# Designs tried in a protein design chat: VHH binders against Manganese-dependent ADP-ribose/CDP-alcohol diphosphatase. Part 28

Target 1, 321 residues: Manganese-dependent ADP-ribose/CDP-alcohol diphosphatase, of Oryza sativa subsp. japonica (Rice) (q8h5f8)
Amino acid sequence: MMAVTNGVIHASSREPLFSFGVIADVQYADIPDGRSFLGVPRYYRHSISVLQRAVSTWNKQHNIKFSINFGDIIDGYCPKDKSLWAVQKVLDEFEKFDGPTYHMFGNHCLYNLPRGKLVSLLKMPTDSDRAYYDFSPCPEYRFVVLDAYDFSALGWPRDHPVTAEAMKFLEEKNPNSDKNSPDGLVGVDRRFVMFNGGVGKEQLSWLNDVLQDASARRQNVILCSHLPMDPGSASFAALMWNYDEVMAIVRQYKCVKACFAGHDHKGGHSVDSHGVHHRTLEAALECPPGTSAFGHIEVYPDKLLLVGSDKMADTEMCFEP
Key: E = the ipSAE of ESMFold2; O = the ipSAE of OpenDDE; V2 = 0.75 times the mean of E and O plus 0.25 times the DockQ between their complexes.

## First folded at step 12 (VHH; framework vhh_7nfr_2)

Design y4 (at its last look DockQ between E and O 0.59; V2 from the best seeds 0.00; counts 0 for: pae E 6.0 > 2)
Fold by OpenDDE, look of step 12:
Structure y4 (fold): chain B 321 residues (1-321), chain A 124 residues (1-124)
Amino acid sequence: as target 1 above (321 residues)
Amino acid sequence: QVQLQESGGGLVQPGGSLRLSCAASGFTFSSYAMSWVRQAPGEGREWVSSISGSGGSTYYADSVKGRFTIARDNVKNTLYLLMDSLKSDDTAVYYCAKAGTYYDSSGWYLFDYWGQGTQVTVSS
């Protein structure tokens, strides 16, 4: 019985600027329960109940300004003829939240539907079919949501140039016949698998511009991605392909305080050499009936406090001065 | 049609050894990860071990680490489980399972095919 030492989050006597809900990897599907490759149980039908509990809890708190879904609302094993139905079913649950939900998609979403359709269904606040965007809930903070599959072999048409380039990249980086297998890959190179992706050049440029502007405005920035961007915060096989390029941009700006991600399911937390917090969220999918993995984050001028449910660990993220 | 057939189970004394086999057919065996899962009487299914399609990666439940070895022969389309230092708690029906086709950071999930199982009984 490993005593999960619930780190006593010292309740700062100060009221947060705002709070927001977080949930990742619901991966709903109307299929029997299963197990991961490593034997971890997956509760495909039950996962929507985790979301329902999240929304209910957030609504009862009355201080949750918005919520962020960190991708993979449906599972790849969702029957293809039910993909739209399943997506809508999950989205309907999000709609019960008394505030806006900001969405991103993961690889499982992209197994089911093309990216353009997902952008529309998820109502991403973009002026185009791109799946990355930023928003500011208050003057002091800016949220940046990345498309971690901007450069990927998923979600694009088979004949799309990005698909070809991504496949070429995988051929170079992953010698396995199955490009989803990290066999033989060592360390962070295990990230070079087909179920991952990266941030394209245009989006990198956009990110730089956004961070520059945020810095000029003296905003704190929270970066959101389906894929984690720090080796200390997730398994190597879960990392974004070009996390290093993204972080190279991020490190130029002191305004970035934290990066949140999903995809890895186990959860994790690290602080990189620049003081940026990386928090990978636990998956709702892997919660047995009656248990949950969701949380809310209290935002302060000098820290973030993640308050988790049953399987989501509390995390205090103090900013570097 | 996908077929998985387990064999090699039996009665063994504590401390003894067994080798289970799973003959696979109806799919490209080397393209799929394979697993052993066991079910003791009155208990749920317990994951025992997994092996990647190439055989380059192996994984074990803590309860069997150091005692069990998963292997595969992709030429013979056969999965193996070498079980050493068997304990009474290892008594179960052992199933061979084929991994599904979708991936995430945790690898293959949702076993799409199962064998009929083979009984392993560890008793003095």
Scores: ipSAE 0.154, ipTM 0.638, lowest interface PAE 1.6, mean pLDDT 92
Fold by ESMFold2, look of step 12:
Structure y4 (fold): chain B 321 residues (1-321), chain A 124 residues (1-124)
Amino acid sequence: as target 1 above (321 residues)
Amino acid sequence: QVQLQESGGGLVQPGGSLRLSCAASGFTFSSYAMSWVRQAPGEGREWVSSISGSGGSTYYADSVKGRFTIARDNVKNTLYLLMDSLKSDDTAVYYCAKAGTYYDSSGWYLFDYWGQGTQVTVSS
């Protein structure tokens, strides 16, 4: 029989700087389960159970400093007279987490409520009624949350100048009468669909200022957006309209280490030609009963480690600090 | 008022062929994706096939790939399903379904209207 060693076995003392929780595309609605156009099951009522498990798990870990919700907390098929109630129901579950939650909105949120109401309900830490902001959980890291629908046909009033300009843009880029269809579009041009959007000129200027400041402070930057920004991490139809303009700014600096997104429910991971990690998070909506899609990210000086549940894949994202 | 009327069902022998039609009215047909969905006795509805509004993209369940062909005629506002090499387990009521308003990248379309269905029976 082998004997145990003389003494306590000590684990490595390597510890993350902090950890944060992640969840995407809850898309709750009080309606019967359904299926996507391609037959993928959707569990509208059960998705809030995935969120409940996420919050419970994060609280039990005791080391989760904050969480980030990657948008689409309620589904577009939520009855419109119940939109506010459904949002509040999901937010009540997030409030059970023992830390702050940072939110963003996606297309399904914008089908349900006006932009200004969503910014208020989600308590976004913004200087204006715009839905983009940044924060630093520690001196070494800056998080930047983009508004991927700043330039879009969604979430603005029908007669708003942005809506008119976005529809004109889509008319030029997408020949289909159904502007939600990418049919006939090739490669990354398939992104030019009405359910996507982009970052406007003021937000691009703001992003440049934030990255310039973060570089001067020698911070590592994590970008967060509902829409993916790299063709390697998502289907072409899921990409932000002007991801190329955003990434052109990013690539002028060395501080951005990773970009996280939702929207493409299957998830994905890539490393772009400049070493930036792109991770698209798997959706909570498509979890059968008894399964989950959420995780937490352990943050180190030289890497991020996503520890996922069931459908959310573990991912190691190494970078040069 | 959206109306979808299926026709062309019937009794066929195994290995036989059948062509289903769905006449659509009350909406701009070419602006919406369409699908065929079937329901066997005592079971839930099963997605069969989908086609984009323009007709340029088609999709099939694994159980029917290579045997069924979906098509549409946007002049006649009609959806079709050509069914070849029919098997006993293709027996079902077949419904024509219209895509709804809300589209996302992982599912394309959700459906908001179904027709009354047409019975297909594949007899031993």
Scores: ipSAE 0.064, ipTM 0.521, lowest interface PAE 6.0, mean pLDDT 88
ESMFold2 (binder alone), look of step 12: mean pLDDT 81; pTM 0.807

Design y5 (from m14 with W108F; at its last look DockQ between E and O 0.79; V2 from the best seeds 0.00; counts 0 for: pae E 3.9 > 2)
Fold by OpenDDE, look of step 12:
Structure y5 (fold): chain B 321 residues (1-321), chain A 123 residues (1-123)
Amino acid sequence: as target 1 above (321 residues)
Amino acid sequence: QVQLQESGGGLVQPGGSLRLSCAASGFTFSSYAMSWVRQAPGEGREWVSSISGSGGSTYYADSVKGRFTIARDNVKNTLYLLMDSLKSDDTAVYYCAKAGTYYDSSGFYFDYWGQGTQVTVSS
């Protein structure tokens, strides 16, 4: 029972360095409302309204420098012939934001379109088909966006080596005939399902290099991933396959202050043993009509303040000295 | 074509028991999770219970925990709901629902529904 401590975010008298908008798991589709396996309502058409409210709110605040979409802009149940249309429809709403939006994709995106197409459509700031990148909105901070499906059975061609390797991995880790089922898997091993993925070796190396550089420059780093990377911040079934490898790199550097993720829909927050905050964002998809799940984060030298809407919990993330 | 047909509903007294069945056809039954959802008069649809394709995992709404049992026979392509200690509040149309193709951390979607079977709990 995560006590939603309505923590009165004490407005620190200090102005933030900057603020940025956050939203996750819009999962828009022009289909009737549905429910998850666990009975959670899903509002496929309404979810775009959540995004619209987010953009409107961010624009009215006039202090939101950029926004980050944490993946799954469209749902897997989007009709295939409408995938491009649906993606564009959602992207058009993001474009109404008075600033840049940094995107990543989730498994539902990858159910609809190949990764290369998504990289292009989402205008990821990469010079290749790479879906991971970093950016620095100010000298003091660096954002790192990971591709959590770099190593996955999704989004790659069926005959691609990564697909084969990922399927082999799943065969080894998940004995179920349905590789999307975590049945029989215990604890964090429940993460070994097909709708998840991991960070490949090349990207891990890249991450290390980026963090090394950030450390040398005395930057604070915020990691962004569709998949959560800490067991305390999300359900086990929602975790990145190799979250431990990613965090092993992260832990070598004191510059990483927080990791943000989507995918789990319920939201969560933890602080790991090294003082890194992990915040899994609530899904826009699961908002009933008239309600929202989006937020903005105020960035300070010594903390992050997430100010959420209706279903997104406020979170203060103080850095360890 | 996917078909789901519920049966077993009826009138029962408070404290009584019923067993619902859902006959499934038109798909590989064992490959999909299944669920029961109910709708009381004037109310929205309420999720009742879910079961994984293999039957290894079961889930229940708090309102029915300890009273209802979901089960499946993958050889017979049949989903069951055993309802014990029935209450007046359990009065509803009960629907069988099939999980969809796509999965995420919150589970499968429902892509097919039966016509429902009426359960009435009354003295």
Scores: ipSAE 0.118, ipTM 0.614, lowest interface PAE 1.8, mean pLDDT 92
Fold by ESMFold2, look of step 12:
Structure y5 (fold): chain B 321 residues (1-321), chain A 123 residues (1-123)
Amino acid sequence: as target 1 above (321 residues)
Amino acid sequence: QVQLQESGGGLVQPGGSLRLSCAASGFTFSSYAMSWVRQAPGEGREWVSSISGSGGSTYYADSVKGRFTIARDNVKNTLYLLMDSLKSDDTAVYYCAKAGTYYDSSGFYFDYWGQGTQVTVSS
């Protein structure tokens, strides 16, 4: 409904198809404030206030249809006898949001609780204990939530075959006695650390099927993962172990427009060689009292617009639909 | 159990040098990142420097970069801070801190601290 007057096209203000809220790395724990290895302050108790502000803000905006939690809702240093209490405290705040929240877990969640318990507590919309799924909030868009710890040394029983294979993989890839250390690894090989993980073969096959169906339906696809999948959007040590296998599948189709992640607390943004946007979200944990890191994403046919709070940068992600 | 004991502090003139040591016991020293943190009178704790478990990666606060050097000896289980070109603003109690077991790409919580060693830079 464009109009032409005096040789100038006057585009009307358009509304997004829908919007959704985003938050990453709350990492709540009832412990004293700390510092990262690089000296960055961490506000374990205060991070829940960031979440409270996010939920309040989203509820005031009538077009926020859902929110996505990018994982690590509690910190790995949470006392283990407090893990359930801390998770429930954070989930009670998410439940105050007037719409559904789609969850994923990260490494800090898995330090605290077994996978099956987390899938249940987070109400993941799956028919099994798998922690990956997809949904369509409207006919034009498909969201895919990956389980970035499907193949990992974290979150499986100690004697589980996946744990054994992941430890063998790390022995082959990482020479350090501390498997959380990337020392001596160069470039993207720095990702081969115990606190990361990857997507298993069954999940890769499932992803291909989902993307094939979405492509046939001419849907735009948004991928969501705790771990980043492009070295331009995150530190090398933050990358998913097999991001190359995931992205090889993605690149067989034109439907994927953006990948969102957490895990690398400083955030980042890149456009890869195939035009896919990669946005790593800034962490709530590292917000001083009175500041925030959350946002919402306005979804259009040809772009995504991240409207961030304080530490979460605004980001326009244009693409050809 | 875990013990961290700092030493090597003292009184020094501006422009002088000191070498701090931290003797570690009760854990596998080479498996953990270590840090120096300082606290001036009436102020909060200020991160100074960190070093990876292997010693292969080092990090410094802007206020000390180019003047301080962090090092470790994984045979002697000892952490060091070589402080050169000391200024009056460097006056503080210096603490050795051990990283916890759990990691992410952006860091971890310090789970043990030493009792500190006083560094005084005056006149």
Scores: ipSAE 0.207, ipTM 0.596, lowest interface PAE 3.9, mean pLDDT 89
ESMFold2 (binder alone), look of step 12: mean pLDDT 82; pTM 0.817

## First folded at step 13 (VHH; framework vhh_7nfr_2)

Design z1 (from m14 with A99G; at its last look DockQ between E and O 0.01; V2 from the best seeds 0.00; counts 0 for: pae O 13.5 > 2, placed apart)
Fold by OpenDDE, look of step 13:
Structure z1 (fold): chain B 321 residues (1-321), chain A 123 residues (1-123)
Amino acid sequence: as target 1 above (321 residues)
Amino acid sequence: QVQLQESGGGLVQPGGSLRLSCAASGFTFSSYAMSWVRQAPGEGREWVSSISGSGGSTYYADSVKGRFTIARDNVKNTLYLLMDSLKSDDTAVYYCAKGGTYYDSSGWYFDYWGQGTQVTVSS
């Protein structure tokens, strides 16, 4: 009685399930080059060229199913009377991509335009002024895009309850007169600055529901946010206000495999104690002429492979069994 | 436990209308997309329509577009399918399903199904 051990040859499919493009912090503005607060050069006009190269590259690859923009399409220094023009200019470049682009906004976007307007302009796949959503490009994967400024002093009307609550929160957490200054704050508390934000209660509940559903469906989940959600993956001043609450939810589910973010510009990567990968993307804005920071991610059943351009580092993210 | 219970099916003449209902329980109804799927005799399951959790987005198969309307009442935890201008080809068991469509239109996802309700369109 020969026990035919049906050796399920797990054919390590040499081919990814799909690939998707990634870019962060284009921060286009029709202004001269400048520098960050820390003195890092910023190339406001050139950044659109980085996007153009990204789109061109993605289109040539023919296997990029969609792309994700991780926020900050335009820079806060964009003249206000040119904000719409600048946004449209950048969006027109995204539209040249042979696939859908999923957007989120960052603080610089919110400096220029109100939240509702951005939701509309960026064509977020939401039913309302909500700026968080999820989508599945295939049965095996679900992407969750968070609104990292759901709870923030940015993008909401001045008289909006969220604005008041956020300002109160900042007053409590940041003693500086300039709430954009992390001076005197230590460690992860440096995140309590006005140019950051957090995930509101309703969105947290929503996230939990989405992850529960994804888990039930045996999907892998990729979490996307403008703001990083792990101290190992970015500077402390760039962290989401309540990254700990978000991750407390995430940790309850094994289905979350990676979190991607922008905002910090320099890029970073960490693996948290639960095996979740955190990848903060390098900014397109900080690319001098002739250089780029964009990439694509190859998605496999058991790993993600980020293939970066010049200034974006390659990153392999293997899932824990 | 998730429960989905369809009702409202029956016999109708061509050109007639029916309203299907699906009572949902055992989960936060408003948090999930819902769908109708039908299966004709001898055929596979066919997606008919989906609606987002909030009800703000609706999707239809080409075969039913313009004739069917999907709706939901999140207070009553009920999914509806209004079927107008019914055709013989609409004859099927109609299932309520928890789930919706992928954004890239590559497919559908469902994790729970009702028992179905029979719709027969016959002269």
Scores: ipSAE 0.000, ipTM 0.260, lowest interface PAE 13.5, mean pLDDT 92
Fold by ESMFold2, look of step 13:
Structure z1 (fold): chain B 321 residues (1-321), chain A 123 residues (1-123)
Amino acid sequence: as target 1 above (321 residues)
Amino acid sequence: QVQLQESGGGLVQPGGSLRLSCAASGFTFSSYAMSWVRQAPGEGREWVSSISGSGGSTYYADSVKGRFTIARDNVKNTLYLLMDSLKSDDTAVYYCAKGGTYYDSSGWYFDYWGQGTQVTVSS
């Protein structure tokens, strides 16, 4: 706050406005450890210990106002008869945090449970099956959580119109019989795989309205999405299907300062051609026992400071207020 | 029922070559990524190489890069590992592994394994 010293009031300009916790891609499952196609070990059981350490650390820091879960709390290989149990087990750990947690879901969540069930279980601040929302933790900042699977082949009933349209889209964009394979696709077209998704027309319109309002209020905006939206911050196969449409809206305004994502387990950071920071967060799933991937972000009027643990890299993201 | 049968192992001198084969049946072979994994006596399993369902993407552990080549024949439903410039450290049982569903941007979980074929590089 402001302090009065010797009859002079001065504000502490080096203190953050607030801080929040971040974690991505816990992908818990009660199954034996595995490996990625690049040989990177995956620690399905240990990942909940990473979350436990994150919550304990945030609680000890006492200045963490809220946390954001960047999706994929359960792995797609979780046995389907254990999906509810596994989700609840992970959510019980989040509930030990001494503040609210804002959730989103990713592809691995949708392999386990339909979207309507997930919205309810994750207690998203919406009164519908929509999985997108915004909030302001202080007057200077607006956070926007996107539903990156609004248009997708995942999480909708098999015969749902969205499923049909998404499968038609994939048939046109991806020649492979396995629609999860990006083989033969080049550059950013490698994103056209079934495990990704996009933002629908109603959500795009909603985003524009939110950014217009935030601009009118002179707020800095932070976008949060499971899927990355800049090729510089993630592998091409990890990108949101229509990231270009989302970013075209973003670039009509000056209020968006950073976009955070998960999904691409190695993480990344870029500044796009319009000065927006893109930070893809390193996954908890790939932490060897005893190591972590989580952090907290200190929020300032002119920058964000990500203070990571072990595998999650520290990142300074400066911008013009 | 999924079946994976490895063959082609044997005794070879350092610097020698071998070709391993894995005959696959009971599933649509071309729809799944495949891997080779090895295990030396008293050690854990070590990933060696992976190949996408179409064969368009290949990946190698640093310890074998430049010496080993993974390949597949989707007509014959057969996976191969061409091993050149063999070293004593390559001595292991080599397993063929079937990928599961491709569920994220970086990889997949292996859900079925063969019985293995022994490779021994003389010391």
Scores: ipSAE 0.215, ipTM 0.601, lowest interface PAE 3.8, mean pLDDT 89
ESMFold2 (binder alone), look of step 13: mean pLDDT 80; pTM 0.811

Design z2 (from m14 with A33G; at its last look DockQ between E and O 0.44; V2 from the best seeds 0.00; counts 0 for: pae E 4.8 > 2)
Fold by OpenDDE, look of step 13:
Structure z2 (fold): chain B 321 residues (1-321), chain A 123 residues (1-123)
Amino acid sequence: as target 1 above (321 residues)
Amino acid sequence: QVQLQESGGGLVQPGGSLRLSCAASGFTFSSYGMSWVRQAPGEGREWVSSISGSGGSTYYADSVKGRFTIARDNVKNTLYLLMDSLKSDDTAVYYCAKAGTYYDSSGWYFDYWGQGTQVTVSS
């Protein structure tokens, strides 16, 4: 058990513009503890306690303006007849936070409930049934939340055109009979598995428009996705299908400073060739009793400071001039 | 109904070898990854090894790497664990486990377990 020692974050002499809470992959289920295929323990019931501690901590700090949940509030192994109950149980805990929580869904959410239902339950601030949106907590910053399963074989009806296209895509990219298996796939191609997804064409266009506007307004942009978008920040099998297309858009603009993601559970951090920070968050699910994985991010004009709890590593993200 | 039955456990001297088997039934064996997990007395369950459905990929815990070999016969619906250079610390009940149907970046979950077979390494 490598004790993730939280790095000493040097206290900036400046007050942050604002701070926000972060948590990922609660994956609550009222089932006994389990393990991943690679033997990593899963604490399905305890994970809600991690969330409770997060909310309690954020409330005590009194300077957390909002929080972001990076998806997978419930686990796929949640009994289907209890999915709504489990979702509500987790959401009730989020509601105890003294501020708004911005949500996205992950693959485990989509195993339990259809996309439209999740958009509604999670109260995504969208004007439509889409699951991507942006918001600005202050004039200087804009947050962009992507739907990483916009193009996917999950969450859409079986007979939906997106499902068919995604399955065709998987057939082309993944030769395995089990499309969730990365067996035989090498490097970043390991991302071509069914439990991942990508950003569709319409959303890509929307992203471009948002970033263009943000740039014009001289805003810094924080990109949020359930799926990681940089190979240096996560395992290859956890990457978004078309992370390269997303980043190709992002790289056209200097306004994007960081990308945050969940899904990979172990956490990671990288800086890409354009100076964009990628931080994949540690999963609350994998916290044994008495331990936690959540944090808050202090936002400054020139950097982000992630202050993590227990298993979430502290991370300083300085912007390139 | 999914059934997993371990066999091949026993008493062996340090440095000895054993071969465990797990007979599987009630599901399409070749479609699922399989794993070995062990539990020593008074300790928690420890993951030992995993193998993909096709058998093309194998994974090992650091504690057994280089000593244990996981294999499968998809025709016989049988999972194997070849254990060489056994140590006293390898003493445990060994369980075979079936990969589940839900996936994430960490791979398959376990959804079914066998009853276990006792392995005792003692002089």
Scores: ipSAE 0.440, ipTM 0.786, lowest interface PAE 1.0, mean pLDDT 93
Fold by ESMFold2, look of step 13:
Structure z2 (fold): chain B 321 residues (1-321), chain A 123 residues (1-123)
Amino acid sequence: as target 1 above (321 residues)
Amino acid sequence: QVQLQESGGGLVQPGGSLRLSCAASGFTFSSYGMSWVRQAPGEGREWVSSISGSGGSTYYADSVKGRFTIARDNVKNTLYLLMDSLKSDDTAVYYCAKAGTYYDSSGWYFDYWGQGTQVTVSS
């Protein structure tokens, strides 16, 4: 081993505390390959092969303590009479991983099944129907999984108060008759589209309480959300509606080091004005046959190292512990 | 119920032009993006062009850019594809497609397709 007096270099400081697997936007469906409205190729059937490869790879990497699924487990184009079957098929693959998987849902999940059904199927570690939670894989780290569709036009009954409030919000923010279109909206206002959502009042209060506790415990915090929360890490149309409110809470504390997201399939990385890393993960759905988009993150006291596959870029995220 | 009816296909010489139309009913036409998708014999479906619900944004596959023009008339509830400089490779059934309610940051999904109209470019 290599060690020097006065703490100049210690080999043990280069060993990760733990690692965890990441994958986003599997969007599986048993349908022929297609394209998005913008013409981007979609490989609906191959995406489950990407997940299978991810799980196999994680099982071979001895220090993968858990994995995180960044949402959109099945595609909105999945035939609705096959939604439950498709979700279960994808979940069966996650269950082959030798550790726990922490799930969240995105808009494509909500196109298929109501939120209450998804919370149950994904076995979210909550004692209620809440789709947000936190956990600590070790004393030094806290992971926070946000529900980015808590305030949204998706996943609630059509006549639900949240749906009504979200539609009123969209009417005020988006002049288009097609509320999924960002046409004519400028800058970050392009996020005000029906396929996005936000964090509700109760969840904001909960987040503040979690960060206050984590700060008191001197933990590093990793936020996880389906929707990106920094304009530098994603297209403007992919951003969470109220990312500014979430980040205002985050910036009251020094404990949050990184935010991970999916949703914007091309991925991205930025460091915001307060030193928080934002990493949007590349989608499994858009992998041509034979290619992958998944990875694992090595966690250190002073950095995170994303080791990606094929389309998922390696990313080093340094921070002050 | 949603109905999409394509028309305007036919036989044309290389270098020629056609205008396809798609009459839409059973939904609020201006609330949804629309697309043209084509399928050659024995091939998968190939995206051709898309237009936003308002008509403010248009998108084209590289294979047709500069030759094809998508347009819509939200008063007549009609989608159009103006095809110029046609090549034998453009021979296909052309489908009108409606964007669905299942969107993401990369675009819209198509939930309804017309029966298609045959375009044949014969040398």
Scores: ipSAE 0.128, ipTM 0.580, lowest interface PAE 4.8, mean pLDDT 89
ESMFold2 (binder alone), look of step 13: mean pLDDT 81; pTM 0.815

